# Designs tried in a protein design chat: VH-VL binders against Large ribosomal subunit protein uL10m (mRpL10). Part 142

Target 1, 224 residues: Large ribosomal subunit protein uL10m (mRpL10), of Drosophila melanogaster (Fruit fly) (q9vpl3)
Amino acid sequence: RGKINIQRPKAPHYERARVVAVTQPKYPELPKAKSCFKTRAERTQQQQENPYNEIIAREVRNWLDHSRLVAFFHLSSITADDIFRVRVQLHKQNLHLKSYGSKIIEQAVKNTRYEAIVPLFHSNHCIVFSPDPEKTAALLRIVRRVPQMVLLGGIVEETMLSRNQLVAYAQMPGLHAVQAQLVQTLSQAPGHLIQQLQAHQNSFVQVLDVHAKNQMNEETPKST

## First folded at step 10 (VH-VL)

Design gb113 (from gb1 with light chain S95P; framework fv_anetumab)
Fold by ESMFold2-Fast, scan of step 10:
Structure gb113 (fold): chain C 224 residues (1-224), chain A 119 residues (1-119), chain B 111 residues (1-111)
Amino acid sequence: as target 1 above (224 residues)
Amino acid sequence: QVELVQSGAEVKKPGESLKISCKGSGYSFTDYWIGWVRQAPGKGLEWMGQIYPGDSDTRYSPSFQGQVTISADKSISTAYLQWSSLKASDTAMYYCATSFYYWGEFDYWGQGTLVTVSS
Amino acid sequence: DIALTQPASVSGSPGQSITISCTGTSSDVGGYNYVSWYQQHPGKAPKLMIYDVSNRPSGVSNRFSGSKSGNTASLTISGLQAEDEADYYCSSYDPYSTPYVFGGGTKLTVL
């Protein structure tokens, strides 16, 4: 909550007492908080136990539980105006673009069958959720015009699908029975599927780096 | 398959109201944007605005904001362009066209509605 | 209204190749690969010829091609035919001034 007068003179008595305490290193009289030491690993673990992270992780689990379509994307640098435009178009199709930190994703999927997806989120990412799996075709149609978003894979009707399997699913008729049969047919062993998704991610990162370099080299300045 | 059919030509006097229509068929009407494009006699194309019929989200060109109203009735797959008070400068051919993308190309066009406003 | 810059007219002979330019800014033509080209014959509605800079819709002759360099997009028509005589308009996405903007148009004459 802000105040008009945001700058005030400091209280000399309290500031002086703190400075005097700091200037006695020969006889450390540090408060427990300053004498406490934690390794990098312990600091990381403490960060993961943040109550706000658990609240957000619960939000992620709620999205996963109530979405019959979940798609994972690598996200390159994108402006606020561009992402807003994409969000508007996605929302028209009941598709909800969300971004969460990798540690929150890990916390959300821990001890679930989706725990294996965690490696997909070690780079910049975003996720699209929808209660309607028939919107997969609309999703792919929208994102093919957004080069900053590249499909890595997803979950349809609780089944993990690779990028190619999602593309195949998107080309099927909008009949629920046909789409359910396709999901069953396209599903593969989880270990090999995750390996394929990681391979696609690595190949994509390589292609994206080449593309970014080519785009920069061919960039021509524009006059206003 | 996709077809946009516009209402017939109109001849009006300044100050009169007018509502012209664009009926879509052969596609999912609520999943595509419908834009309106104006072309004054002997002049180029000018985008006026567009509407998403699924939720009636409407976007206007700054030049036409407040001068026209774009609307749609998804029960009859028809979009509308309306003037409360016509001016002689509104004389033009008006086209409707569809786009899947808010930011994208218009892939199908109506035949056009000629509006003539003269005293 | 702000429009993309096109030459008012171009001309060519049958069998020749011609190019029509469309110049914008870094926020429209230069910033996005959302350039489209439309063909309009007198008294007819426009027809989409090119989208996303260089892609052709089904049914559009492969004589029509598109490209872009910096802030300028180009439509090239090879093997020019009498039926190509028409007005050509470019368009692009512009999030800052208008979400959709057209060029001023180019009249192509086949002599």
Scores: ipSAE 0.520, ipTM 0.738, lowest interface PAE 1.8, mean pLDDT 80

Design gb114 (from gb1 with light chain Y96W; framework fv_anetumab)
Fold by ESMFold2-Fast, scan of step 10:
Structure gb114 (fold): chain C 224 residues (1-224), chain A 119 residues (1-119), chain B 111 residues (1-111)
Amino acid sequence: as target 1 above (224 residues)
Amino acid sequence: QVELVQSGAEVKKPGESLKISCKGSGYSFTDYWIGWVRQAPGKGLEWMGQIYPGDSDTRYSPSFQGQVTISADKSISTAYLQWSSLKASDTAMYYCATSFYYWGEFDYWGQGTLVTVSS
Amino acid sequence: DIALTQPASVSGSPGQSITISCTGTSSDVGGYNYVSWYQQHPGKAPKLMIYDVSNRPSGVSNRFSGSKSGNTASLTISGLQAEDEADYYCSSYDSWSTPYVFGGGTKLTVL
């Protein structure tokens, strides 16, 4: 998957070693072998993985409970080096990039106030957590340079925000003014969560449409 | 408005210690990387290293690792470049520059500090 | 660090176009779209002219443009003016030793 294991030290990069690594031939993965053994291996793994899945689900709940800023992203194909670079920059701003399987997220948020986020995770995704909501502007500035990450929406001070609302929050002048405005603008009553999720999905579709149109315009320039 | 103001020119003898400064203003000092770039007389630009003042994470060029120390003081929004023992080969113009991204361009530069080391 | 390769000098006449090349490897210029160009007049600090291969900061003339093909990035200056006479440096992200590496520099003469 190309994910970086942060708990293991990276091998040092030497000029000769990196040239070899870059030019090293890649071998095809074993999707058919994996598929053929799925039934037997799947049952054995399921028995062993259930306790681990519950531990990770608890980790996700802890992140949600202790983060005052949570941002949800669609994640396109990205290299291990690129995601590591992004993680380092985000970490400098007390922003923590995490990736969890859709089933684990569903299990983590089941029967919680955050259950409404599940539809956002039907495809490849990642989440950024922070205890500091003032870092929303820094987050958006960083991901602007990461086209593989597309903002879907988020949660600020336990209030679910659409993409547009999160962008507006980032532009507000300060903590006390933002808190007062957030309470008035985002008076979240039961039932508004579905509308906010629909807005997030619509914003994502609009971004994909704009990207497609921009690619067409870039490849086929107009006479002007 | 982002501005980097560096300390004045220095004239030193080999073996002396030196610490030059770069004061940032007009931005959040702890949210930007500050790099040091060396330019020997008549030569090109050489990246020496950079520091993130928020946590003092410092990255050095292999050519300058162990030869200089980069530090920062958040309370006065100032970054430093320091030598324990100067050599004649340290004669150069030294620039500080800031970047929001650790992989990114330096978008604002100080005016430079000329360091002359001669016997 | 491994410096990026630039020609030592280039020359042009007012009104003409010139191009300065910057050649690296697949681990810097070829591998990433994080190429920047700096202009330096004698006795002055460098000024950022191009970032992310082809983007211009506010205040930089549209006569300056950037591109990249394989392991080589290029800075093109159209409608050359006397004030363009300066040293030009490319830079790129380098994941091997440091996040930053400069090219050797190119002296542009306008006459």
Scores: ipSAE 0.526, ipTM 0.760, lowest interface PAE 1.7, mean pLDDT 79

Design gb115 (from gb1 with light chain Y96F; framework fv_anetumab)
Fold by ESMFold2-Fast, scan of step 10:
Structure gb115 (fold): chain C 224 residues (1-224), chain A 119 residues (1-119), chain B 111 residues (1-111)
Amino acid sequence: as target 1 above (224 residues)
Amino acid sequence: QVELVQSGAEVKKPGESLKISCKGSGYSFTDYWIGWVRQAPGKGLEWMGQIYPGDSDTRYSPSFQGQVTISADKSISTAYLQWSSLKASDTAMYYCATSFYYWGEFDYWGQGTLVTVSS
Amino acid sequence: DIALTQPASVSGSPGQSITISCTGTSSDVGGYNYVSWYQQHPGKAPKLMIYDVSNRPSGVSNRFSGSKSGNTASLTISGLQAEDEADYYCSSYDSFSTPYVFGGGTKLTVL
């Protein structure tokens, strides 16, 4: 390194430097002391609040808020290779398999409309999310071949459904309006469900008849 | 009802290009894998590859990687198997078949396309 | 070897039972419960007879049954009928080289 050619007094020789250091009073360092206090307080807050847990809890809330289909499963012992294959197939259908610790889920849903799901996560579990509720049939078809995943229930269009109600929903045709009406019916008495299924089948047949007649006698423009 | 309809038999000379088709109906074309299976005369079944039409994810057998191209046009629910340059050893029956599961069985099969390559 | 091992031929008389074996490795038959069996009549496309080792598709006779022990899967046909005369192929998921491997095929003759 080079010499600093600034107008400075020469550094004392080691012997003189030692004498000067011993006799030099400690100067107050208030700026550094304040910085250290702030840094210690920040570290203490981070440790107590555990920012990792809050980040993951926020991720869980985001999945719940932006998914129109959420399915809850008990998960038995499964190899990493097996779960990876299942995850790939689910992803092809826009179904996203996630697993979170029970305490993270409890933290995520505490004081929210989702708090009722907490009891489902007291044992080994996983959750499948999708923005598309029409994928419920695909989900159940995939999980039928995965005995380690046992369906507990789910949420469709913000409505909590039991296992049997979710299975019933999966068997309905893929018309959004009719499926939305069915979700409301599935939250009511079983007698009402029978009426709804009959009405749906009749409506579907009517739509097919009208379309077939128009296609045969009058070419109907393709509507967006 | 689910149906896979394949294009008709082809007779070609070595070096010619060829594209055969498999049209699906009666199911959600973009929700099923379509695989191609080859059967040489008097021989067994060989899996060539498969495509997921929804995202065009294509998987090939190492024996057929670079030898053929698998593609799909989801607007007309049709999958394709293509050769840039045919060889006499490509003479075989070619089947398309569909599977819902990536790891699963082929539950519906086309009738087959016979390709004969001779001089 | 990329093909699963099957006997080239088996034979039986009407009313008898026959068994066709399919032997692979721990990366296919031995490692997974994704074994399928296909029936192929001359000049026809294959038909799925068994999936996931032992499950039958709708419309397949209960005379057809599947099982697996270690690296060997088996197809058993009971009450053998003339219409069962066909080629039979096993298939499995393969984690090593391809997602699917087929057996070499077994010709069933009904005497």
Scores: ipSAE 0.528, ipTM 0.755, lowest interface PAE 1.7, mean pLDDT 80

Design gb116 (from gb1 with light chain Y96R; framework fv_anetumab)
Fold by ESMFold2-Fast, scan of step 10:
Structure gb116 (fold): chain C 224 residues (1-224), chain A 119 residues (1-119), chain B 111 residues (1-111)
Amino acid sequence: as target 1 above (224 residues)
Amino acid sequence: QVELVQSGAEVKKPGESLKISCKGSGYSFTDYWIGWVRQAPGKGLEWMGQIYPGDSDTRYSPSFQGQVTISADKSISTAYLQWSSLKASDTAMYYCATSFYYWGEFDYWGQGTLVTVSS
Amino acid sequence: DIALTQPASVSGSPGQSITISCTGTSSDVGGYNYVSWYQQHPGKAPKLMIYDVSNRPSGVSNRFSGSKSGNTASLTISGLQAEDEADYYCSSYDSRSTPYVFGGGTKLTVL
């Protein structure tokens, strides 16, 4: 088997380890309970915010604060090989795919202008960050070939954009044209964009539920 | 317009070294993969490997790993394919081609470099 | 390793339609919608004719179309013309050991 690996070298171990380290969430395990008869104080302590979660939430806030492009995706079932391939291509374009728990996202955006995004993350999700908003076109070109990732919306230059607005932003020719269009987008009613993002997610989840149920009814429960 | 221009034909003896080039223009050189494709006389296309010039990440076909070296110089928008010691079986047409995706098609091709190795 | 399977040759007359098949496995053609087709005239570099199974690059005639069913992709050329005489190669993403695999190629003869 080692002979096969020597004859057919896969992607460099260093590159794969680096990508895995960047793409996997790092969180310490919670302290082990010492007894099944936990005291009220111990139960309360376990329900309180973990200081390690605050460190990860601070990381999320730093990504949000320092990224000029943030895109939100629903993530359908995807293999480790497929997501690894996508992460490599995104990273080439200075696009950073991250996955965080919904509670950590809620903690990160609490009392910020981004708190309204929390409902987007009640199902499987991922976020793409970039310091370069000109990479929006590259992002959409990559994701076009990844049906498991469904664009929900995003933030460009601290402005909340719906899916359609983000797609339009990507298609604009040149920086000045993009800036002019963004000003027009900013003139929309404040609540409208958030409602569109939430409606899109809910509609998508319902479609997936119906599709999954139809597939389950048609599929044979036998595996080979 | 996107264009890939390859170096001229080469005639070499077995055991000699060789480095051929592929110069890209009309696109962002560091944002696209450049692949090398071999075609032996009268035979089909064989993917040899590819490089992402932005960070020099290079992938090889198992058949060509250790037989050739792929490199790129982003300051002059040029990719290279190199042999340390040529064999008669290396006689072939060599094409460079560019792709936006790691897993995707080659949308632009160079004109090809004919390499002839004979004693 | 195993290349994608194409017929060695196909022939047709001007005005007819011909189809070239490209058969792989669930790890390449059957598993992904990343099938491309290339046209190569003698002494020339290959030209991309179809990508993502059925999409045409700008400048490619609508006489060329692509499709896929299971592990087999197909290139169809309608209204066959003399200048279509060339070698045709399919390619696909391969999830095993390489990101690329080519078919063996098909020589199209226009009689």
Scores: ipSAE 0.514, ipTM 0.723, lowest interface PAE 1.7, mean pLDDT 80

Design gb117 (from gb1 with light chain Y96H; framework fv_anetumab)
Fold by ESMFold2-Fast, scan of step 10:
Formats: sequence, structure tokens, C-alpha cells
Structure gb117 (fold): chain C 224 residues (1-224), chain A 119 residues (1-119), chain B 111 residues (1-111)
Amino acid sequence: as target 1 above (224 residues)
Amino acid sequence: QVELVQSGAEVKKPGESLKISCKGSGYSFTDYWIGWVRQAPGKGLEWMGQIYPGDSDTRYSPSFQGQVTISADKSISTAYLQWSSLKASDTAMYYCATSFYYWGEFDYWGQGTLVTVSS
Amino acid sequence: DIALTQPASVSGSPGQSITISCTGTSSDVGGYNYVSWYQQHPGKAPKLMIYDVSNRPSGVSNRFSGSKSGNTASLTISGLQAEDEADYYCSSYDSHSTPYVFGGGTKLTVL
């Protein structure tokens, strides 16, 4: 019923309004989220001479090794309240939003097949990890409501995909074998494969439509 | 396809307890938020709170915090709204509705449960 | 709690267009593009008509459109039909206290 002392962690409504008013940003300063990313990048460069830098790089490699879905985003200025809301929704879907300095990312992927992603991190960025590639559609559904996050590309089942390839993958949920085949195909010729995927989706939709109509026909005789 | 079916109308006296239900079908019950919306006779809609059945994370409107309890049972895809002691002012239509987003729009609604509390 | 301001009533005749306003603050309507509109006929549950300011769910007539300017969102219904007579509620994300807030509602009467 109050946040005045450490033994009473909850504040009454009037105090919450008061705290918001007092903490409201009035000065022309960098947004908290953007400021934090700037500070983190500087801290990462500062730590380049220290062994601690390698510890964080190992954490990034561990996330890459244990995630079947990795999505890369450009992150524009975003408030602490907005990022908190997004993190809650992502976490509900087993999607984990992480931020690392550009140099840490470079160190983590150096001499791996993912080294090509380094240029994506030359500005403010964040990464979403998940052990479940079926959550790609959920990820895109969530991010569609967050204009500050712009999808750059990702990794699905250890295969690097462009933004368009990842979007195409997301449009085929619940079809593991087909999705695996498409990921292999997508990795070989980006532009032409997106068009081919759209054609394959239409073909598959026809098959599902025929099956659905056959199911409906079995129910029609039961009506009056 | 997606359907929310609520329990039947209730007539109660002040001081009695009550638990009403909302059963979801046709979607992944644990991947969507279920919210409760109150509508007093002849009045507008009031958001009471919502629950994420996957981990039972529950959010309440300040007006209803401590007045009701929202819960869910994943095994039977059912959410609940409960009062320990009803008041005459609890007389209202109660709707459950589902949303994919923590912050957002309710795309499917139950038919409503009318609760009448009088002495 | 009802925080968003709507006119109590609006009227129009068949074939006309009407607009219903929904006014909030920079912490809800003005700060986010998460405005929804619901239609409620007497004795029935609300139906989602618009989400994210201007998007329509499948099955909702294109006669219904949404927009937003500053702290005010608007629902416009073109080619009014008798079936449109209902109560309309706006809603928005609210960053201050709870994730969701409704407007007071507007009764639409069709001539």
C-alpha cells in the first residue's frame, strides 16, 4: 500500500501518478533505450582489452547453439515502457529478446558460417532467440505492432535467411517437413525462391481446400 | 472455429460466493490472453482484468484488484472469475474475451453471463 | 474505469456517413496506434470492428473505417444501414496503469 519504505513495496494509485509526473522526461536527452544501447556499445569497446569480453561472446555463441530460431532487428528509439510491453509478449511465446554490443557480436561469430551477419549490427540492434522455429509466425505477428523494430533477417535451423525468406518461412506454420525443404531451397537463390515459395503455398492451399471441402461434404447430408 | 462458451445466468444474495466460467475451444488455449469485461445494466464496458493461461500471469484493473479473482485451468481450457462475497453493485453482464496480445484487442467474445445480486 | 471520451449519441439516415470520435491523452490514444472499435447490439456480446486504428478483421464491411489525429481516434461508417444501429465503444492501450481502457460508448441511431 505504499513504496515509502522497503517493507511496503506496493504504492497507492495517487503515489503512482505522482512518481510518473516526477520522473517524466522534460529535458532534450537521448531516449532511455537508445541511451542504454549507446552506453552498452561504449562499454563493450571499453572492455575489449579485458577477458570479460570473451565471457559475453561465449554467452552469445551459447544462445546461437541452443536456438533453432534467431531473428535480427534494427532497433529505433524506444521507451522503457514500450520495450517492457514487447518483452512480456515475446517471453509468453518463448521468444527471448537480447541486446549485445556490435564488437561482442563480431567476436562471437568470427570464423563461423555466420560471420556475414556482422554488417547488420553497425547501428542500434537487438536479437530474438527461440528454441522453437514454429514461433516465427508469432514473432512476426508481435513485431508487426512494434514499428521501432525492423526485421533484418535471421537464422532458422542453422540456415541464414533474408527478411523476405524468413517471412516466407513464417507463412507455412505446422508443416515441419515442407518448411525444412523450403529452408534448404531458400538458402540457394533468394529472389527466385520467394516467388517459387508463393507458388508452392498456392498449390498446398488447393490441397487443403479440397480436403476441407471433402470434410464439409460429409456433414452436408446431416443437415435438414 | 474459435468459440468461448460461458456458464449460465446466476441469481444470488449479497454475501454469497460465486464462480463463473468461460470455456475456450478451436484455438491454443495457453497462447492467448483471456480477459473479463463487466457491463452494468444500461451502462458501458469496463475491463476487469486478464490472465495468460500458459503461466497464470494475471493483470487486474485497479478498480477490481482485490474485488475478484481470475484463474484458469489448462487441462479443461476454462477460465474463471470468482467473488468471495457478492454485493448488489456486482449486478451486471460479465463477458470473457480472448486476445493474442497483452495490450490488445479482443477478437473473440463469449455470449456473456448475467449475474443478478439482490436481497 | 472509463477514461476515453465519446459522444453519448450520434444519428444519421440510411445511405449517409457518420463519424464517432474517441478522445484520450498522449499516454493512450495519442501515444500508440492500438485503438480498437467494438459494435454491440442490444442483448449481444460486443464485436470487434476495427483494431490498430484502421485495420478491419475478416468479415467486417469496408463501410467501417478508422483513423486517428493527435489524441482523437475516429470511427467512420459510410452508407449507413438499419443494421448499423448499435452501441459503439472505442478502446486503447494505456501506458500509465493498465494495458486496456474503454471509452464511455456512443449510441448510434439510424433514421
Scores: ipSAE 0.567, ipTM 0.765, lowest interface PAE 1.5, mean pLDDT 79

Design gb118 (from gb1 with light chain Y96L; framework fv_anetumab)
Fold by ESMFold2-Fast, scan of step 10:
Order: C-alpha cells, then structure tokens, then sequence
Structure gb118 (fold): chain C 224 residues (1-224), chain A 119 residues (1-119), chain B 111 residues (1-111)
C-alpha cells in the first residue's frame, strides 16, 4: 500500500471532477447553433490566411522537382492497417506515398507546367514519388495488389504519361537512354492526356470494379 | 531461374547453438522478403518470421520472437536462422521461402533443413 | 493468432471434384483478398498453387481453383488425379500480429 496523506484528501476532489464530467454534454454531431452566423463565419474562414498550407505546398513542389517518377492515384476508403502495409512495401523500393489536400496541390502547382493536373485531385487521391524512374515496375507490381489505389497516370522524366503508357514504360528492361526515348515516343499532347485522365475519373466506379476483379483473378489483369 | 538452397541436416543436443542458411540465386536478393517456416514431424506449417535483406527489417511471429534470430548477408545472398540454445521441441524441418510482398505468398521454397535435437 | 481452420482430411475418386475449406476471421481471410494455397507431397517442400484467393502461378493446372465467401476460402480440385494426393495448406495475411498465418492443413486421399 502507499503512504496516507491526510493533508490532501483526493476522494472529495475526485467525486467533484466525476460529477462535472458526467453532467457535461457529449454530442457526437456538431449542433447547428452557429447557423445564425453561418454566412459571416463561412466568409471569414474562407479569407483566413493559412501559412501552414504554404509550407506544405513548398514541400509538394520540392517532391515534384526532385522526383523523376510521380504517379497519381485515386484512393478509396482504406484502413490504417492497410495503408501501413502498403507504405512499408513502397518505402522498401524508395517509393514515397504522400497524401495532400486538393487546395495544397493547387497552390503547389500554380504557375508550373503541371497546373492542369489540379482537376484530377477533386476526389480522394494520393501521390507516389521516387527519384528513381527504374522503380516504376516495382510500383505497379505493389499497387496491383491494392484495389483501393487506382492508377490515374503520372510523370516520368518530366513527361506526362497515361496509365497504359506507364505500364508500357515499366515493361522496358533496358538502359536509361532507351527508356527516356520511349517516354518521349509514348507521350501525347498534355491537353489530350489530361482529358484522358479526367475521362477515367468520370467512369471511376467502373474502373474500380474492373481493377478489383483483375486483382482478384490474376496478378496480371486477365479476368476473362 | 529462381532457386533457394538450404544448408544440410543437423543433429544437435539440447543447449547447443545452431545457425542454418538459405542461399538465394536467380533473382534480386535485396528486393524480396525471405521467410522461415517450421514443420514439426507429422505436423503442419508454422510461419516463424521474415526478413527484407535490403535493410535487414525483420518481422517475427509472436510464438518465435525471442526464441530465434533471423538475419541476412546480402553480399553472399544468404539468409540465416539461428538459435542460442536448442530445445528438443525445436526438432523439425525448416524451410526458407521468398515473397516479393510484405503481406504475400511465398512463391519459391528451399528444399528444407532437417534439425534433430536429441539427448 | 491461432491457425486457420481446415478439415483434417478429405477424399475423392479419380475424375471427381473435391473442395477444401479454410476458415478464419475478419482480421485475416474475411478482411483481405490475400489467401494462398500450397500443395505438399511427403518429404517435399510446399508448392504455391493459388494466390490472391483465385490466381494461379504459371505452370499450375487449371483444375485447381480458389474462391472466398465471407470468412471462408475454398480450394477446389476438379478432375482428380492420383498425383493430387498430398497435404494442402491455406494461408492468409493477418492484421493482428503477423503478416502471415497458415491453416492447420488437409490431407487429400485419392481412392
């Protein structure tokens, strides 16, 4: 047993704290009590400066500048355990999975050649970065087993590529020069690529279903 | 051709130390996980643990954590399983196997190392 | 975590089909599509027959197929042949303590 301290009785104080805690309201949902000031509060919040977003936007810009491989994914609901598993495997291959809010991405890419990608990030998304474009094959092999991550496209050696073009690039076992030439050959006009990526997003539920079925039936997608 | 070659059979007494090996060839040794699987005589398969040789990240089954050590030497493409002090209950066939995925199936297996611990 | 539940034995005649079940929980078989099946002949190392519930590695006969419903995965072998007589083990990703757990194994006897 511990020493008895008669100068500092804890029981009355504990009982008072317990009563206060029990009587305090615990609401799982925010009440609409603030709706009478909603318009003013919303306008003020929209205009508030957030220097933290600017700092993170610079981080995203640095990742884009120093990565020779950038891959864009739609991200469906995923548990903490699932994302942890995927992140461990990606990190082993020098692949860095990052998730940023759409506003931060918009701030990061404004006034850059990649500003046109902003619409791709209106839904849940994540990005994988690597300084090594040779890791494209490893990336696709890992993501093939993660139905929650659906490849939308990417950037290799500063060139925008569609999903199919990334797959073609990944299958090239050769010298860096040969792969760089392939990237240039496979690339299409940026406007057409962005349109293609957006079209994939518009039929996203169908793409997810096909992708999930392909992942379940074979590691290489052959569901027929 | 992917191949895993394990060290030969061992006969030991309780209390002795032992280190068995698994040499990989025909693949990128540092890009695949190597796991150890135990099979006691007449019993089923038990996953003991696995290592990623590229950074020596090692994961153990709770049943085997603290009882064995898994290691790898990437310069010779060899993984190891070792005991500081063997028990009679360690008598079993030990398999090494490789997987590309942290969470995944073992697609290539070694031939097995029979360890017999008797007094 | 405890091993996945398989029947101790199953039997069939040449040309018939048999199914082996593998039952777990929502933290392994039920929660993920990472179920594998291994075939082991006496005195030999296990051989991967199925991965990701229903996918076959190159060189594995299409007589072997896999499926999953809820917390139970199944291996089906059609057109049974004498060489199919072996022990079969399921395995799954396990989110609770290990990335990997095996089933208890099933001995298949062909008449």
Amino acid sequence: as target 1 above (224 residues)
Amino acid sequence: QVELVQSGAEVKKPGESLKISCKGSGYSFTDYWIGWVRQAPGKGLEWMGQIYPGDSDTRYSPSFQGQVTISADKSISTAYLQWSSLKASDTAMYYCATSFYYWGEFDYWGQGTLVTVSS
Amino acid sequence: DIALTQPASVSGSPGQSITISCTGTSSDVGGYNYVSWYQQHPGKAPKLMIYDVSNRPSGVSNRFSGSKSGNTASLTISGLQAEDEADYYCSSYDSLSTPYVFGGGTKLTVL
Scores: ipSAE 0.598, ipTM 0.794, lowest interface PAE 1.5, mean pLDDT 80

Design gb119 (from gb1 with light chain S97G; framework fv_anetumab)
Fold by ESMFold2-Fast, scan of step 10:
Structure gb119 (fold): chain C 224 residues (1-224), chain A 119 residues (1-119), chain B 111 residues (1-111)
Amino acid sequence: as target 1 above (224 residues)
Amino acid sequence: QVELVQSGAEVKKPGESLKISCKGSGYSFTDYWIGWVRQAPGKGLEWMGQIYPGDSDTRYSPSFQGQVTISADKSISTAYLQWSSLKASDTAMYYCATSFYYWGEFDYWGQGTLVTVSS
Amino acid sequence: DIALTQPASVSGSPGQSITISCTGTSSDVGGYNYVSWYQQHPGKAPKLMIYDVSNRPSGVSNRFSGSKSGNTASLTISGLQAEDEADYYCSSYDSYGTPYVFGGGTKLTVL
């Protein structure tokens, strides 16, 4: 209804969209300030809970709760085959290499004593977990072969350690190493074992006695 | 002190089976890879394969896969290299060697086992 | 084929320095810093002399040094001594085949 020259048959949306795209004038680009704006829809999406992130955050908390050794690394570009090789070698030593997004790490450690680690994950990263803190030396020996992994620090027995502190910890002899050394001593010379143990006990007692009597003395007991 | 002690020299005929051994001591046997390296008379070194005794994960060179079997018994800290049917071309010196890593270098070597296969 | 290329022989006089080359590809020597060198005296097992291109194990003389440029690794022996006369083998990681690939070996003759 209306004048014949005013009647506009409804064209298929496809053909109409094509004509509009070709003939519509192009306006100048918007000021840069507008490129920083976010729509309400974009803001709403960013504020929505992601249930998958919470599930993975719980996985991370579980790893933290069950690991007595946690080491944090910066991870440079590395091939899937190379990281797989490293992961297999780590697994041989009960060391578990995991990679999680920074938002997931933040969710996992919020309201915990470990919240301070969040800035470490602003770039590419990975984490190694182990229930055995004596494996720190093995961990560092393995990652020596992986220049793409750079040690940032870690947690040992729920205590946060810097890179240098973790390296120093790795150099400390563990209980297993002390026990192995004792067994080797016992095995190497059974005929002299009692004599050696008694000699060491007597020397140790003498050192303790001198130390107790002469704590303020200028004389230093000779260490052997 | 880390030491690898290999079994003695063997003289065999083609078609016979053979199993040679490499006993490790002075280190954690289950935390190190043990590899086998072959050296034919007057020739160079060839990596045959290796095993991680802690879980028996075994890797072979493509040239030796199906021709030999590598195994380990962690209860006696001993690794093995085995042939089901020897050939004259198997005549060589066989070394075992250890590495903490899957790749790179062998830190310690056994003294070698000479295997001679002749009719 | 020999995966890594070494000269068959090299010779020097006592006190001289010599260099042995080991040439591979970008998938082995050129791609990784996992180059090792072994010394083998006749009738003896190989001995690790260099690992990770340039590192020496405890007990190896500082006369032995390693380096790498592109696809070629080099072992340099300074102050040559009679006991250095041996076969020398390079080894590298190979991303396409094996964790160990060896060179063909170089016979070093002293004098």
Scores: ipSAE 0.526, ipTM 0.751, lowest interface PAE 1.8, mean pLDDT 80

